# Designs tried in a protein design chat: VH-VL binders against Rho GTPase-activating protein 6 (ARHGAP6). Part 15

Target 1, 202 residues: Rho GTPase-activating protein 6 (ARHGAP6), of Homo sapiens (Human) (o43182r401to602)
Amino acid sequence: LSLNPIYRQVPRLVDSCCQHLEKHGLQTVGIFRVGSSKKRVRQLREEFDRGIDVSLEEEHSVHDVAALLKEFLRDMPDPLLTRELYTAFINTLLLEPEEQLGTLQLLIYLLPPCNCDTLHRLLQFLSIVARHADDNISKDGQEVTGNKMTSLNLATIFGPNLLHKQKSSDKEFSVQSSARAEESTAIIAVVQKMIENYEALF

## First folded at step 7 (VH-VL; framework fv_guselkumab)

Design s51
Fold by ESMFold2-Fast, scan of step 7:
Structure s51 (fold): chain C 202 residues (1-202), chain A 121 residues (1-121), chain B 111 residues (1-111)
Amino acid sequence: as target 1 above (202 residues)
Amino acid sequence: EVQLVQSGAEVKKPGESLKISCKGSGYSFTNYWIGWVRQMPGKGLEWMGIIYPGDSYTRYSPSFQGQVTISADKSISTAYLQWSSLKASDTAMYYCARLYDEYSSYWFDYWGQGTLVTVSS
Amino acid sequence: QSVLTQPPSVSGAPGQRVTISCTGSSSNIGAGYDVHWYQQLPGTAPKLLIYGNSNRPSGVPDRFSGSKSGTSASLAITGLQSEDEADYYCQSYDSSLSAYVFGGGTKLTVL
């Protein structure tokens, strides 16, 4: 008997970062936006790239792990949502609101299986982060600080890294700082909708 | 050419409100953080806060939280720093600066020329 | 421990080497956060001089160099010139304050 189960195909770096941030980062104000150690992030990226069995522990900085996830998505040879589907994703905003989610679901299922699984994992994680944006009172009456990252804030950070026409890098991005505001707004709106409605998309 | 142009010098009395501006040009304004830095006469640089104009997300230094308001209007590529009630101790040069990053390590790569605010009775 | 410490002043003669220190703590430089340096000529806005510990922007001469070790960073200026007379500021990030922090500044006098 040679039965092989179909495995979920998510890069180890993505799943490891999401797990660490779900455990240690949900109360971190400014997560994904400010303050990380460039040297430590680059070292972690190189370790994952070499296939080293990296265990992200409590002592790893939330900001370093957040930066690692963002940089990995930015540096993908083809964006997670793919260049091929770029125009289709953006054009969902031109549809009636009732038709947008159904069309997004179809576009997501047109993605390669590993991209679909990776997007599902990422959106699940970002949805959890967004749910912890506001300050709350815990069950035992203690104040719990929110991370202040709404779905709009997260879409602003991740949108351009998930959906773009050209290969991006730090050097090339700085040269092309005149990227269209209209395109950025559309990308952000699509990604925000996916974060807010991820359960309906899968 | 990346450029940040700030509003002109202000002379105010204690208790007055003030809003100063910083207009960006030569780059995609909504894709870079803008920071505000205070320099009191003869003293060093103090970070006040930052704003991401694309979604108006703000972060303040603990020393300036509640003392000032930072905002931005992306339709005219302009960031603002505002006081509801000025004090004599607010007399300073105020700089805006763009932040750039590598792996979320941020630095101030382009600076405005500064706005001198003098608060005297 | 929240603020980066620089000497208030340093001086040198033309052609000499001078070093400006920036001393932090375990919550900033010691935590691995990068150090950036700014030059402020008299009556002007600050200008980026060094970023990411040791990198120079286009237009900054190679006689300016940066280094970082442990909880401290240093800016080295070789071949001092009269136009180098300025205030120099280090800047990093402090995780305990969740804030960008500047050193107190060092006034360089070229004798």
Scores: ipSAE 0.056, ipTM 0.658, lowest interface PAE 5.9, mean pLDDT 86

Design s52
Fold by ESMFold2-Fast, scan of step 7:
Structure s52 (fold): chain C 202 residues (1-202), chain A 121 residues (1-121), chain B 111 residues (1-111)
Amino acid sequence: as target 1 above (202 residues)
Amino acid sequence: EVQLVQSGAEVKKPGESLKISCKGSGYSFTNYWIGWVRQMPGKGLEWMGIIYPGDSYTRYSPSFQGQVTISADKSISTAYLQWSSLKASDTAMYYCARHYDEYGSYWFDYWGQGTLVTVSS
Amino acid sequence: QSVLTQPPSVSGAPGQRVTISCTGSSSNIGAGYDVHWYQQLPGTAPKLLIYGNSNRPSGVPDRFSGSKSGTSASLAITGLQSEDEADYYCQSYDSSLSAYVFGGGTKLTVL
């Protein structure tokens, strides 16, 4: 685990990917959903895993860096939001709307410090991505193309990778029970709420 | 058993609207992408676009952007391909196909049987 | 125009070996994107034959194999049988187009 001085216990890979995507990826249509080079992603992951001081430059593909971040979060031994708090996180949706955000904040506080800092960094990044989803006019009057990735789209991609009871496989994805489908929906809803309200959670 | 079942053949006139369907079964419909592929008579395969049914996110090939609409109804595990105004050049076999987003590898592992669309005056 | 180039036809005798090429560019195969292969028997939908350059789905015989080098990929079929007569398509992803791309297809005739 590499530490980042801005966020005391954030892995270097996570912070490096977020910085690169904030600089080069905010106008990339379909970020996290468009094809990446499997070979280049594996090579980058291996370099970070070896403890190499990797500098992600503008020549690195936005799609490769996005895939690297997603893959890293998916492959964590314990999900970022932890298996221990899985039921507590999804059960926040059963609370009255006025109680949900405060309860999420308390659950985040119960995370290990490195998980809390990493989640804060990630949610800050995802909220910025979501803010750039729609086409907009810049300060100098130029039209800026949006990335088309809403908070729901991002929650759909990241949700199952941040909060799950069991690691998914292709076989498990092909056949799911009604209960598992409901849990997937709940996970996405929780993560979407965290992206939309990250300022209130930290 | 994973299966994609498409709606039956269509015969239409230029200017008419059309919506064809692709129903998935034997798997979690919301966890896989559905793509649409066109094959004109005697020609090769052309990717048109994809949808992720879980959140209805769509992406289109540049050649088909604005020409068709892809949608899905996850409550009945069905994806749709729609034209507002058909042209004779839309005459083709249309396939739906499933794919899983694994590291951006994007292969189509199961295919529907195809829907033949004939557009003539 | 196809982004991936395949020969329009290949032929071989029963029991022989044929190879079908798929030539791309720096924005697709050359960028490291995987190549997948589909078999389309006459009057049927395409079927996945090879995925991820060289992997076979369950039910595909080992006489079908795939490889990739540089900007090109190849499908090899050994021990040709009459039931192998079909159209074969390669498929990859192109980063410059942000699109899935198919080869033009190759018609295999077993003599």
Scores: ipSAE 0.033, ipTM 0.621, lowest interface PAE 6.5, mean pLDDT 84

Design s53
Fold by ESMFold2-Fast, scan of step 7:
Structure s53 (fold): chain C 202 residues (1-202), chain A 123 residues (1-123), chain B 111 residues (1-111)
Amino acid sequence: as target 1 above (202 residues)
Amino acid sequence: EVQLVQSGAEVKKPGESLKISCKGSGYSFTNYWIGWVRQMPGKGLEWMGIIYPGDSYTRYSPSFQGQVTISADKSISTAYLQWSSLKASDTAMYYCARTPYDEYSSGYWFDYWGQGTLVTVSS
Amino acid sequence: QSVLTQPPSVSGAPGQRVTISCTGSSSNIGAGYDVHWYQQLPGTAPKLLIYGNSNRPSGVPDRFSGSKSGTSASLAITGLQSEDEADYYCQSYDSSLSAYVFGGGTKLTVL
């Protein structure tokens, strides 16, 4: 987690990225799934890491800002949902449906305050993105293109970055065992449920 | 041991539908992207689109959006490329190829390729 | 037209060195996307030859090498052999098109 003077607050990078994407990215087809500029993302990450007062403007690419947010979460020393609670989060899927959300609420409450606040901000943002997945018609009668990112698509991207036991780096590209693939499926299901039910969780 | 096996050659008439397949084996199918690449007779390679079987997320090249449908059935480790109505201009070799997972579907290479499916469309 | 430009053909004698260029723009190679190279022998599927600008997969001899500078990339083949006769394709990603892009291909003829 980024250093904060007040431990009960959202990292500036996370909030800045979410604000920018809420203003400029909700109609971007394939947001989080389309290539970014590796150079620009690296530069932005370096600026935030140096404590520079970064202002994300409309000219900043939606894809670059999306990549920055995802990579920040990926690179946290302990995942946002924490390794300590990994088994507990995964095991909520084994409970009866009526018990799952209540148990998720309790697990979220057990997170460090900074993690809890950051998760709330992130899930609020992801739920808004998912709500804009489908094409719709504006008040003026114009068709507005949806971003095509469902809660499942977003959970597939963010799940492994929010909850994982241990990073593997034997090869340049990760090759996962069957056991690891099963773990990813469970994590994705948990995160999808959190996105779809975020209002009930906070 | 990683292998992509494609369905056999097809001879079709304009207006007919077609669905060709690409079966992966020797790896975790849901952890890699599958792309489709067209090569018209005597021409170069053209990327058509890509699918992530784990969540069925699909993206198409601008040139192929609306012309074909890409899908996958992860229960049998198989990806598909489908036409609702073939045209003579669809005559080509079609390759499937695997790419390492990257959330952005970018910057990576196609490391293993299927043998190709020749589609001939003529009256 | 192709987003990545390759010469349509190149030729050399056995034992010689040839280079195949791949010219892009600021939206692909110039944006920092890696360049990968594929070899297509007559009648066969393409095979990955170089990935990540300069890395070789297992089984690819070191006489094949790749490099990248600015908005361009190059494939070098030293010690040419008759079995190197093939079409060679570069590939990158273009952020403006949101698409994987291939070069037009270069036919290598060994004299």
Scores: ipSAE 0.067, ipTM 0.668, lowest interface PAE 6.2, mean pLDDT 85

Design s54
Fold by ESMFold2-Fast, scan of step 7:
Structure s54 (fold): chain C 202 residues (1-202), chain A 123 residues (1-123), chain B 111 residues (1-111)
Amino acid sequence: as target 1 above (202 residues)
Amino acid sequence: EVQLVQSGAEVKKPGESLKISCKGSGYSFTNYWIGWVRQMPGKGLEWMGIIYPGDSYTRYSPSFQGQVTISADKSISTAYLQWSSLKASDTAMYYCARTPGYDEYSSYWFDYWGQGTLVTVSS
Amino acid sequence: QSVLTQPPSVSGAPGQRVTISCTGSSSNIGAGYDVHWYQQLPGTAPKLLIYGNSNRPSGVPDRFSGSKSGTSASLAITGLQSEDEADYYCQSYDSSLSAYVFGGGTKLTVL
């Protein structure tokens, strides 16, 4: 038995959400984009925050669980990829293509251990979601609808939640919306590259 | 500068098809959602639907589901609103507007609006 | 029949204060979703006036302010001027519809 201890430092909420969505959400069109119950998501988040042993069952809405995961990552006091490494991550796009993956791997392993382990778990999950984006034929010959979430789509949703300079007031977001959009393009490109090359990074 | 420029006014007959456009410039088109809003003559604003141009993911208001098609071509930074068969009741001003998001956590706002496209449907 | 309810009209004299209400429910404003306000001058496209309950975009005078309490929000205009004569719309998000919702609009007449 080969044990990978990397998952030992992942927040229970993150691992629980990923497990639920891997089991029940891979064929859900609009996963991470469709609305959920803000009230139900808040209640679940509060239960995890209180250390309650929450069991995510099949009757829990895929959209609520997806929303819970997004909210957790968005609301981290320091983004998962950290403010400290923000500039370094986006500047990997300025490197020669053959240097980009090696530099990303280095930056990932400069993260605090729990951030590194959490990112590893999340990218594994997102790569699985992306593999189920297109329609396919199951082993018993039945056509299965894909979730339509490519690595680009997932990077667009998760990128700004994983990597940002600082949460600004609504006023600052409005004033800097154009500059923020340009920065989001770089963030999305970095996160897309991490999803697509997950196996090479860990 | 951020701008949304809409196609010109249209005069159509009931039963005809129509496709109007909204071209974004001065920002990364795929980083923002584009919504469509109807305003019937002398009436208020009605949200019709929204599209994320990056993957053409579309959501409709319950009142407009099945009545119109929203699409986008990110290669030319343009969103579209389309009718297969126009009705006289479709006579209205149609606005496109940019929004930073559409999700279950937040109520987002429309920060920049197109000038509007007047559609008149009469026999 | 609007999901968000506004008075159809409000009026005031120059220099006065007017308040426009926006009443929602537990699935929108009452669920904690932010309220935004738009100004539509005659013959023009709507313009963002207030976002995130109380924030002003660049170029909007401080005479305009927004607030939110419970299931309702309000737009206050102080030092009313003739150029403020317009239609005003509130907007939020409704979780039960998974949709943006607009108020029915309020016509402000400056006497």
Scores: ipSAE 0.006, ipTM 0.501, lowest interface PAE 10.8, mean pLDDT 83

Design s55
Fold by ESMFold2-Fast, scan of step 7:
Structure s55 (fold): chain C 202 residues (1-202), chain A 123 residues (1-123), chain B 111 residues (1-111)
Amino acid sequence: as target 1 above (202 residues)
Amino acid sequence: EVQLVQSGAEVKKPGESLKISCKGSGYSFTNYWIGWVRQMPGKGLEWMGIIYPGDSYTRYSPSFQGQVTISADKSISTAYLQWSSLKASDTAMYYCARHPYYDEYSSYWFDYWGQGTLVTVSS
Amino acid sequence: QSVLTQPPSVSGAPGQRVTISCTGSSSNIGAGYDVHWYQQLPGTAPKLLIYGNSNRPSGVPDRFSGSKSGTSASLAITGLQSEDEADYYCQSYDSSLSAYVFGGGTKLTVL
């Protein structure tokens, strides 16, 4: 994994996955929900982690690349939105609706620069995916099937991976999974709001 | 305590519709997947499909796609399995089972199971 | 038929050790998907016995252990007791089928 603090604040893996999925995955029904090859995903993750110059081409499975992005975010030592700000992010839901976006913007500003830039890149990508959820007509008059992944669907997938109370190695995996599931309703609502309003937040 | 309680046994004729239920209690119903598993008499377990009640996302085993409908009503913490037209070959025990949402395809297991609903279809 | 292969039956006497195998392929266990085990006592619903290859839920005795190697997994039961008489199922995920898959089940008889 390469990261240049001066020129690039976003992990190369994150940006590479987002670029690939924006180019090849926007019409993939159930993107992020359909199974991937764990072996191929592990191989790709190891190549990025070793600093190998990985180029994600059209031959790479959309589902493998989607799983790679999801697992990278899940496995961050501190979640992207940070444990320190967990309570603050969740508590934005207790504010009046007109105050929620302004407070979210301020909390995002308090994130480390790398986290802020990575979140911006991710939310931009997820908002594009959500815009392609419904069926539509293309420029050449063909009906194009949407990916069926709304902002709620995406928040359900990414929310628990972006914000959680417990450290990855804090407890057994099953205990961590159950705890993340129990706390997910508020997290999902916060992340859904971020996806739907990302342009107002940055 | 986590508990999944299923509806009672059903005796139906071929061609009839049926909807069986699975009610969750003792946990945040919307934050866990509910799966449906079939066990034909004297046979093993077959996964039919899953639903995430929080966003109503469903996914079916290829063998059961189009054969059944899975749904949930989060206001009463209940998941459903439905047939529009039953066949004699649908005679089986049907289980609902829970798994946490962490990563849908990464190491998921079913941690709590309902007691089962026996469905008998005969003329 | 069954994507994950288990022996249909296994038997042992009280106090003995028995092992139940679960054989998969490159699209499931061989692809790195974890194996989970369920115990089904006669007339009851399945119960989670082992998850994530080798972890025990609270309340499962340490006489039950799981392991995984290559394309196969094994459930070991030591100090066999009469109440262990049940059907045992392994479960994983198969990427080629895009489905959770169960083994055919193994009936354990305590002699």
Scores: ipSAE 0.103, ipTM 0.679, lowest interface PAE 5.6, mean pLDDT 85

Design s56
Fold by ESMFold2-Fast, scan of step 7:
Structure s56 (fold): chain C 202 residues (1-202), chain A 123 residues (1-123), chain B 111 residues (1-111)
Amino acid sequence: as target 1 above (202 residues)
Amino acid sequence: EVQLVQSGAEVKKPGESLKISCKGSGYSFTNYWIGWVRQMPGKGLEWMGIIYPGDSYTRYSPSFQGQVTISADKSISTAYLQWSSLKASDTAMYYCARLPYDEYSGSYWFDYWGQGTLVTVSS
Amino acid sequence: QSVLTQPPSVSGAPGQRVTISCTGSSSNIGAGYDVHWYQQLPGTAPKLLIYGNSNRPSGVPDRFSGSKSGTSASLAITGLQSEDEADYYCQSYDSSLSAYVFGGGTKLTVL
C-alpha cells in the first residue's frame, strides 16, 4: 500500500507537532518521556481547538509539543486505530510472521481515510524518531547524541493511546492509560511492528 | 501496601564491583518508574537515574552517566544499581524510590521510598 | 552547589509558622516544572510531603502547604510541632540538564 500524505485530512495539531519535533526534537534524549508544563500544554491545545493559527517555533519546548501530541491522541473520541478493529489488530499476532505485515496493511486500509492518513503521518514521524535513537556521526563528521527512544520505547508510550478496548469516560484517562499500558503487551507489540515496518505498510 | 525493600548494608574495598537491589511489592511494578538517589554522609539528595521496568528504558543524571548501571528484572519486581569498580567517594546511603506514571504532564515525584542501602567503601 | 537553592537551616518555636524557600531558575521552576517537597526525619528515608506544587498526600496534615511563583517555591509549616524537626528538600526538573534536581536541604529546628 502506497499513500500520499494528505495533510488537509490530518489534524493540523498532529502535523504541526510532528513537523516541530522532526525539526527540533530528534536529538532530545527521552523525548515523550520527560515532563512538560500542563499549563502551557493546555494553552496550546486551546489555541488549536479555537482554530488559531498556531506556529510552533523553536521557542516552544520540545517536551510541551510532545505532550500536546500525546494528549491529542489520548483524547480522540475513537482511538486512531479504532475500537471496532481492536480485535483484528491484536489477532495479527496469532498469524505466521510472514503473514502479519500483509494483514496489518489490509487493516490499515480499512480505517477511515482521515485515520489512515493520520496514522501514516504519525508512523512516518515515529520511524524517524526511532532511527535517531542511537549515537552516530553526522555528514560533517560531528558526533550526534541519539534520543535513546527505540521503536519499543515509542510503542510502549503510543500503543495504549492508539488502540484500546474502550473510550475514556473522564479526566482520569492518564491513570487508566497507565493501567492499559501494563495490560496491553499485545497492543505494544502490534504498534512496534508498525513502526519498524512503516515503509512496507504504506 | 506499597513497599520498596532494599538489600542490606555493604562494606567494600576500592576497585570491587557491587550490585544492590530494590524489590517492589503491593503495586504493579512494570507500571511505575524506579529512581535511584544518593545521599553522601551529611549531604543532600542527588538523583542518579531512573528506569521504567516495563520496557527497561533508563535515563541517567549527567553526573552519573557512565559511573553506574541501572537495570530491572520485572519477573521478580526488582530494580538494581551496579558499580563495576567502586571508589571511596561512592561511600553513601543509596535510596530507591517509585515515581508515578503521569503520562499527561510527566512532572514526576518520588512517592514511596526504600529504607536505604548504606555502602561504605574503604581500604 | 545545588541547582535549587534552599536556606541551610530555619528555626521556630512550637506553634509558630516557618517558611522554607526553594529558588530555581528559568530552566527549572521558571520553565513551569512542578515543585515537590520531601521530609527526612533523622535516621530515616525521605517521605513525600507535597507534590505538584501544593498537593498533600494522604496522611500529611494541612499545617503543611506549598506554593510556587515565578522561579521560586515555598513550603509553609504552621502550628510548628517538635516532631517537625527534620531536613526538608524541594525537587523539580531541569530542562537544560535533562535531570531531576533537588535543593540542598533545609534543617528545621524546633526550639
Scores: ipSAE 0.012, ipTM 0.559, lowest interface PAE 8.4, mean pLDDT 84

Design s57
Fold by ESMFold2-Fast, scan of step 7:
Structure s57 (fold): chain C 202 residues (1-202), chain A 124 residues (1-124), chain B 111 residues (1-111)
Amino acid sequence: as target 1 above (202 residues)
Amino acid sequence: EVQLVQSGAEVKKPGESLKISCKGSGYSFTNYWIGWVRQMPGKGLEWMGIIYPGDSYTRYSPSFQGQVTISADKSISTAYLQWSSLKASDTAMYYCARLGPYDEYSSGYWFDYWGQGTLVTVSS
Amino acid sequence: QSVLTQPPSVSGAPGQRVTISCTGSSSNIGAGYDVHWYQQLPGTAPKLLIYGNSNRPSGVPDRFSGSKSGTSASLAITGLQSEDEADYYCQSYDSSLSAYVFGGGTKLTVL
């Protein structure tokens, strides 16, 4: 159970996954979208949960590590951005554009310290992934394939896992399905803005 | 076209230091891990450690941690395996091998190209 | 002594099929780590024969095939030939040891 010196309150699993993916996954097309081995992901999750000192090195599949990170965030008892601040976060989109970033910064500082540090680490990582989305040319003249994961693509994948309402068995109707679609759009937009502007938020 | 060429056989006394080499050619040396594998006379293969020459990051087998030093000089595409003080039990064939191209779908690397081996004999 | 267990020897006649087993545990093959196979001809360095459980490098005949199930893997050689006489090693990764691990090796004799 070791704390990262820079992000003292970040879970080791989160920091370990981000480090591995920054080293091995930045050129992986479809990172977070391509399938993983459910058996290997479950094994890794169990090892982290038991406090085993897992080293995510060259032997671990990028897709397994990506799935591990996503599932950890999904399975948090309270979402990373918290249920309490859900309405405040999505209502940021109702503000004038010039007021939105300042409000997001304030909401982030209202998060528990461990949530704030974890979000900072995650957004730093996702911003790096998004910076490698497009193809470029290496110094040797070879084309380097980008990962194709824009901030919008990452917000689409992570958004619902970072910010959501408490589930209710009553919301199974078509009217509620329409409301959920609108909520998903808002959540994605908020998370996308945080990825694109993380340097201004911390 | 990919080749790993190792230094020649060595005959040493216990307590002496030794550094053997593995020169890569025909590929981008800084972009592939190099591993070292020991084979004692008449025995099987044992992984010793690996190095990423681009940044000289190393990882060792628990059995070899602190017993050897792995290093690389990327300017001459050469990896090294070094002992500060040899023991008779270090008598073995030592292979360097390149780890296969990183495959994001795979779990666990394989050794795709191997050097010819360096025989090290440590005797009184 | 080996983390991955192989039979010390197998034998077959020309044209026949032989199978070499590689038995691991829940911390290596059972955890989903891939199995790779190497052929070592007498007096030579090992050569990659199979990687990623079942893939053949360029130049390896399709007589050689690999498979994996549960905590074990197998190398099958069909149409056995005299030049197949060699030592064969399986290799995987062990999460408990944080190490690449090899089987003890199997000596194939062509009778």
Scores: ipSAE 0.030, ipTM 0.612, lowest interface PAE 6.4, mean pLDDT 87

Design s58
Fold by ESMFold2-Fast, scan of step 7:
Parts: sequence; C-alpha cells; structure tokens
Structure s58 (fold): chain C 202 residues (1-202), chain A 124 residues (1-124), chain B 111 residues (1-111)
Amino acid sequence: as target 1 above (202 residues)
Amino acid sequence: EVQLVQSGAEVKKPGESLKISCKGSGYSFTNYWIGWVRQMPGKGLEWMGIIYPGDSYTRYSPSFQGQVTISADKSISTAYLQWSSLKASDTAMYYCARHTPYDEYDSSYWFDYWGQGTLVTVSS
Amino acid sequence: QSVLTQPPSVSGAPGQRVTISCTGSSSNIGAGYDVHWYQQLPGTAPKLLIYGNSNRPSGVPDRFSGSKSGTSASLAITGLQSEDEADYYCQSYDSSLSAYVFGGGTKLTVL
C-alpha cells in the first residue's frame, strides 16, 4: 500500500472502512448481507465526499460501514478492476489451473497504481473476513463464533461491483440486469480466486 | 414471465421430516433472493428466512433459526424449506417469494413475486 | 406480537376512502427503512401493492397510495370497490432484530 500524506493511493473511505470492520466486524454474522440504515450511510458518504476528516469509531454500526464500503465500490465511475481489463480477467478461467494465478498477478500489475493499491487493501481485508467465517476454538479453548461469510459469499457481493462491462443507471438497471446475471458467475469465480489466493497475488 | 411454483399440499404426523419446494422460472434464478413466509391458519404473515441461490447464503428470522433449513439447487432453479421433525404448531400455509436483488445498501427491499403457497397440515 | 402495529380491521362503503396505519419504532420505520404494502385477497397469495413507501407496481390502480412520516406509514384507498375486500400487510426491516418484519395485518371489509 503506497500511503503517504502527499501521494496517497488508496481512497480514505476505503481504508477507513476496512480498518473499522477489521477492528469491530470480524465476528459479525452476515456482514455485508444484513440491513443498514440508508440515511446513516448517506450521511457518512456525504461527510467523506465533503473531505471531512471522518473518524469511524466504535459507535458506528458495522452494517452501516460495510454498506458504505460496498456502495463506494459500486459507484466508482470505472470499476476497480477496470472495463479495459474485463475480458482478460474473466478469460483467466479458461486457462489451465496452474497458469491462472500468474496471469491474475500480471493483470493486477497492469491496473492503474491507485486501483492496484486499492485492490491490494480490499483483498487483504476480504481475506481476513473470510478467514473468520467458520466457528473456531481459540488457543485458550474459548469458542469464537464465525461471521459466516466465506470467500464465495464475499465474491458474490463484491465481484459484480469490482468488475463489469457497463455501469447501470437507475432508469436502465432492469434492461442491463440479464447481461449482468450472465456474466456474474465468471466475475464471482475470478474474485473468489483473488480472495483465496491474496498472499500469492501480492 | 416471472413465476414461482410451489409443491403441493402435505399432510404429516408429528416427528416426521418434510421438504417443500419453490421453482422459479422466467428470470435469472441465481441473482434474486428467495424468501419463505409462514401464515398460520387465520393469522398474519411471518418472515422465516431468505436464501441467495447463487452462493446458497441464508439468513433466518430469530424465531425460525434452528427450526427449519432453507436451501436451493440452482441447477434446477428450485429453493427448499425443510423440517427435520414436524410439530403440530407447524400447521400453516408456506409461501415463497422473490426478493429484489440485494445490490443496495439499505436492505429495504420488497417481495415482488409470490408463489401460490403450500399448505402443510401436521396432525396425529 | 408484531413490531409493526396495524389496526385489526377497517371498513367502508363503496366509493368511500379508508386509511390503514402501520406504526413502527426507531429501529425500523423511524430508522429510515422503507415500507411496502401487500394485498391478500381471500384464498390467494399476497400480492405487492406498494413498494418504497409510495410507488405503485404496474397494474395497481392509482386509488391506492402510500405515505410515511416519522415512525409510521399509511396506506390510503380511495373510491372503495367490493373487490378491495382483502387483508392488507405492511412490511419493513428492523435493525435491532436484523429481520424483515410484517405488520399484523388489517382486514378491510367493504360494506
């Protein structure tokens, strides 16, 4: 991550949301899949958009912060993985399994620097969330409830928001929904592979 | 056209298992949530849970967590509601309903298409 | 008990106006979650009548309208007809329960 005061590559909203969710959300069942307050999310989004130095504290709802992150990625003018590389990313699924990760790594290196750094931050976060999906026993024998969000669940949520041919408008969403549905399986598979193999990609 | 077609009425004894179905057609089954709603005789609607067939992710109402299992088989565009051991109090009409795609942050979505219902009667 | 409260019944004569209330709290309607309405005709499955507080699906007459204020919502039916005799349910989302919630239902009798 190339974060410094002058040449910050990751949007503040993305890094702030990831930090908050890593601290407060890893045991939240259904994170990214449960209800959020649309008015609270809009208020937070407006504060970030105005350049206010927002501090996401413990009192901020995990579900609101999760929704904020998802909405930000959805609403990017060009998706994070870019329309230019759309076909190249989904075509990695047509390669032999042993060639797929190397090709994904090369495609990630072709992303603009800000997209690459943002994807690195996001995949690091999603990999941590996925590692906390299942119930586990701590070293001290305590039972810890998992968040139930596997890499497939996270790829299903984030995949279409990170990689798509065209951005839907509100009025045209229904017309484009079938095209999105047809391509979503491939996109989800690619993003799931990135989450599961994050350490090999970066 | 969008349709949800549910399995036929069931008559069961307490302690028996049961699995009822809801088949979607006329849309991309894997990209819409399917919810299950119970209506006991003469009573109102109760949300039981939802499933996203694309990844089989499920959410349950607190009242139904552990009481039923919701699943889906995307290869045949069918969602299921299952009991391991029926009780007389499970006697009700069960509806499946399509939820709008969960791609917004507000979780304020509605059920736009409903199945015809499956009547389950549990009696000795 | 439901977290969204509706009157058990309302009645009106043909041509009249009736209003069905749906009262929630700060964890649902008061938190800004939308209210949707369903019509259940005798012997049939529920059908979407109003979504997103005030929007009508294709095929729903304009004499049905929805509104929301504070912690409550209302369904208004004008020009009552005998075929409007049905049960009406409001639905929203409750953040404290992390669940979709329905009102208890209101039976509309057209006299």
Scores: ipSAE 0.051, ipTM 0.644, lowest interface PAE 6.2, mean pLDDT 84

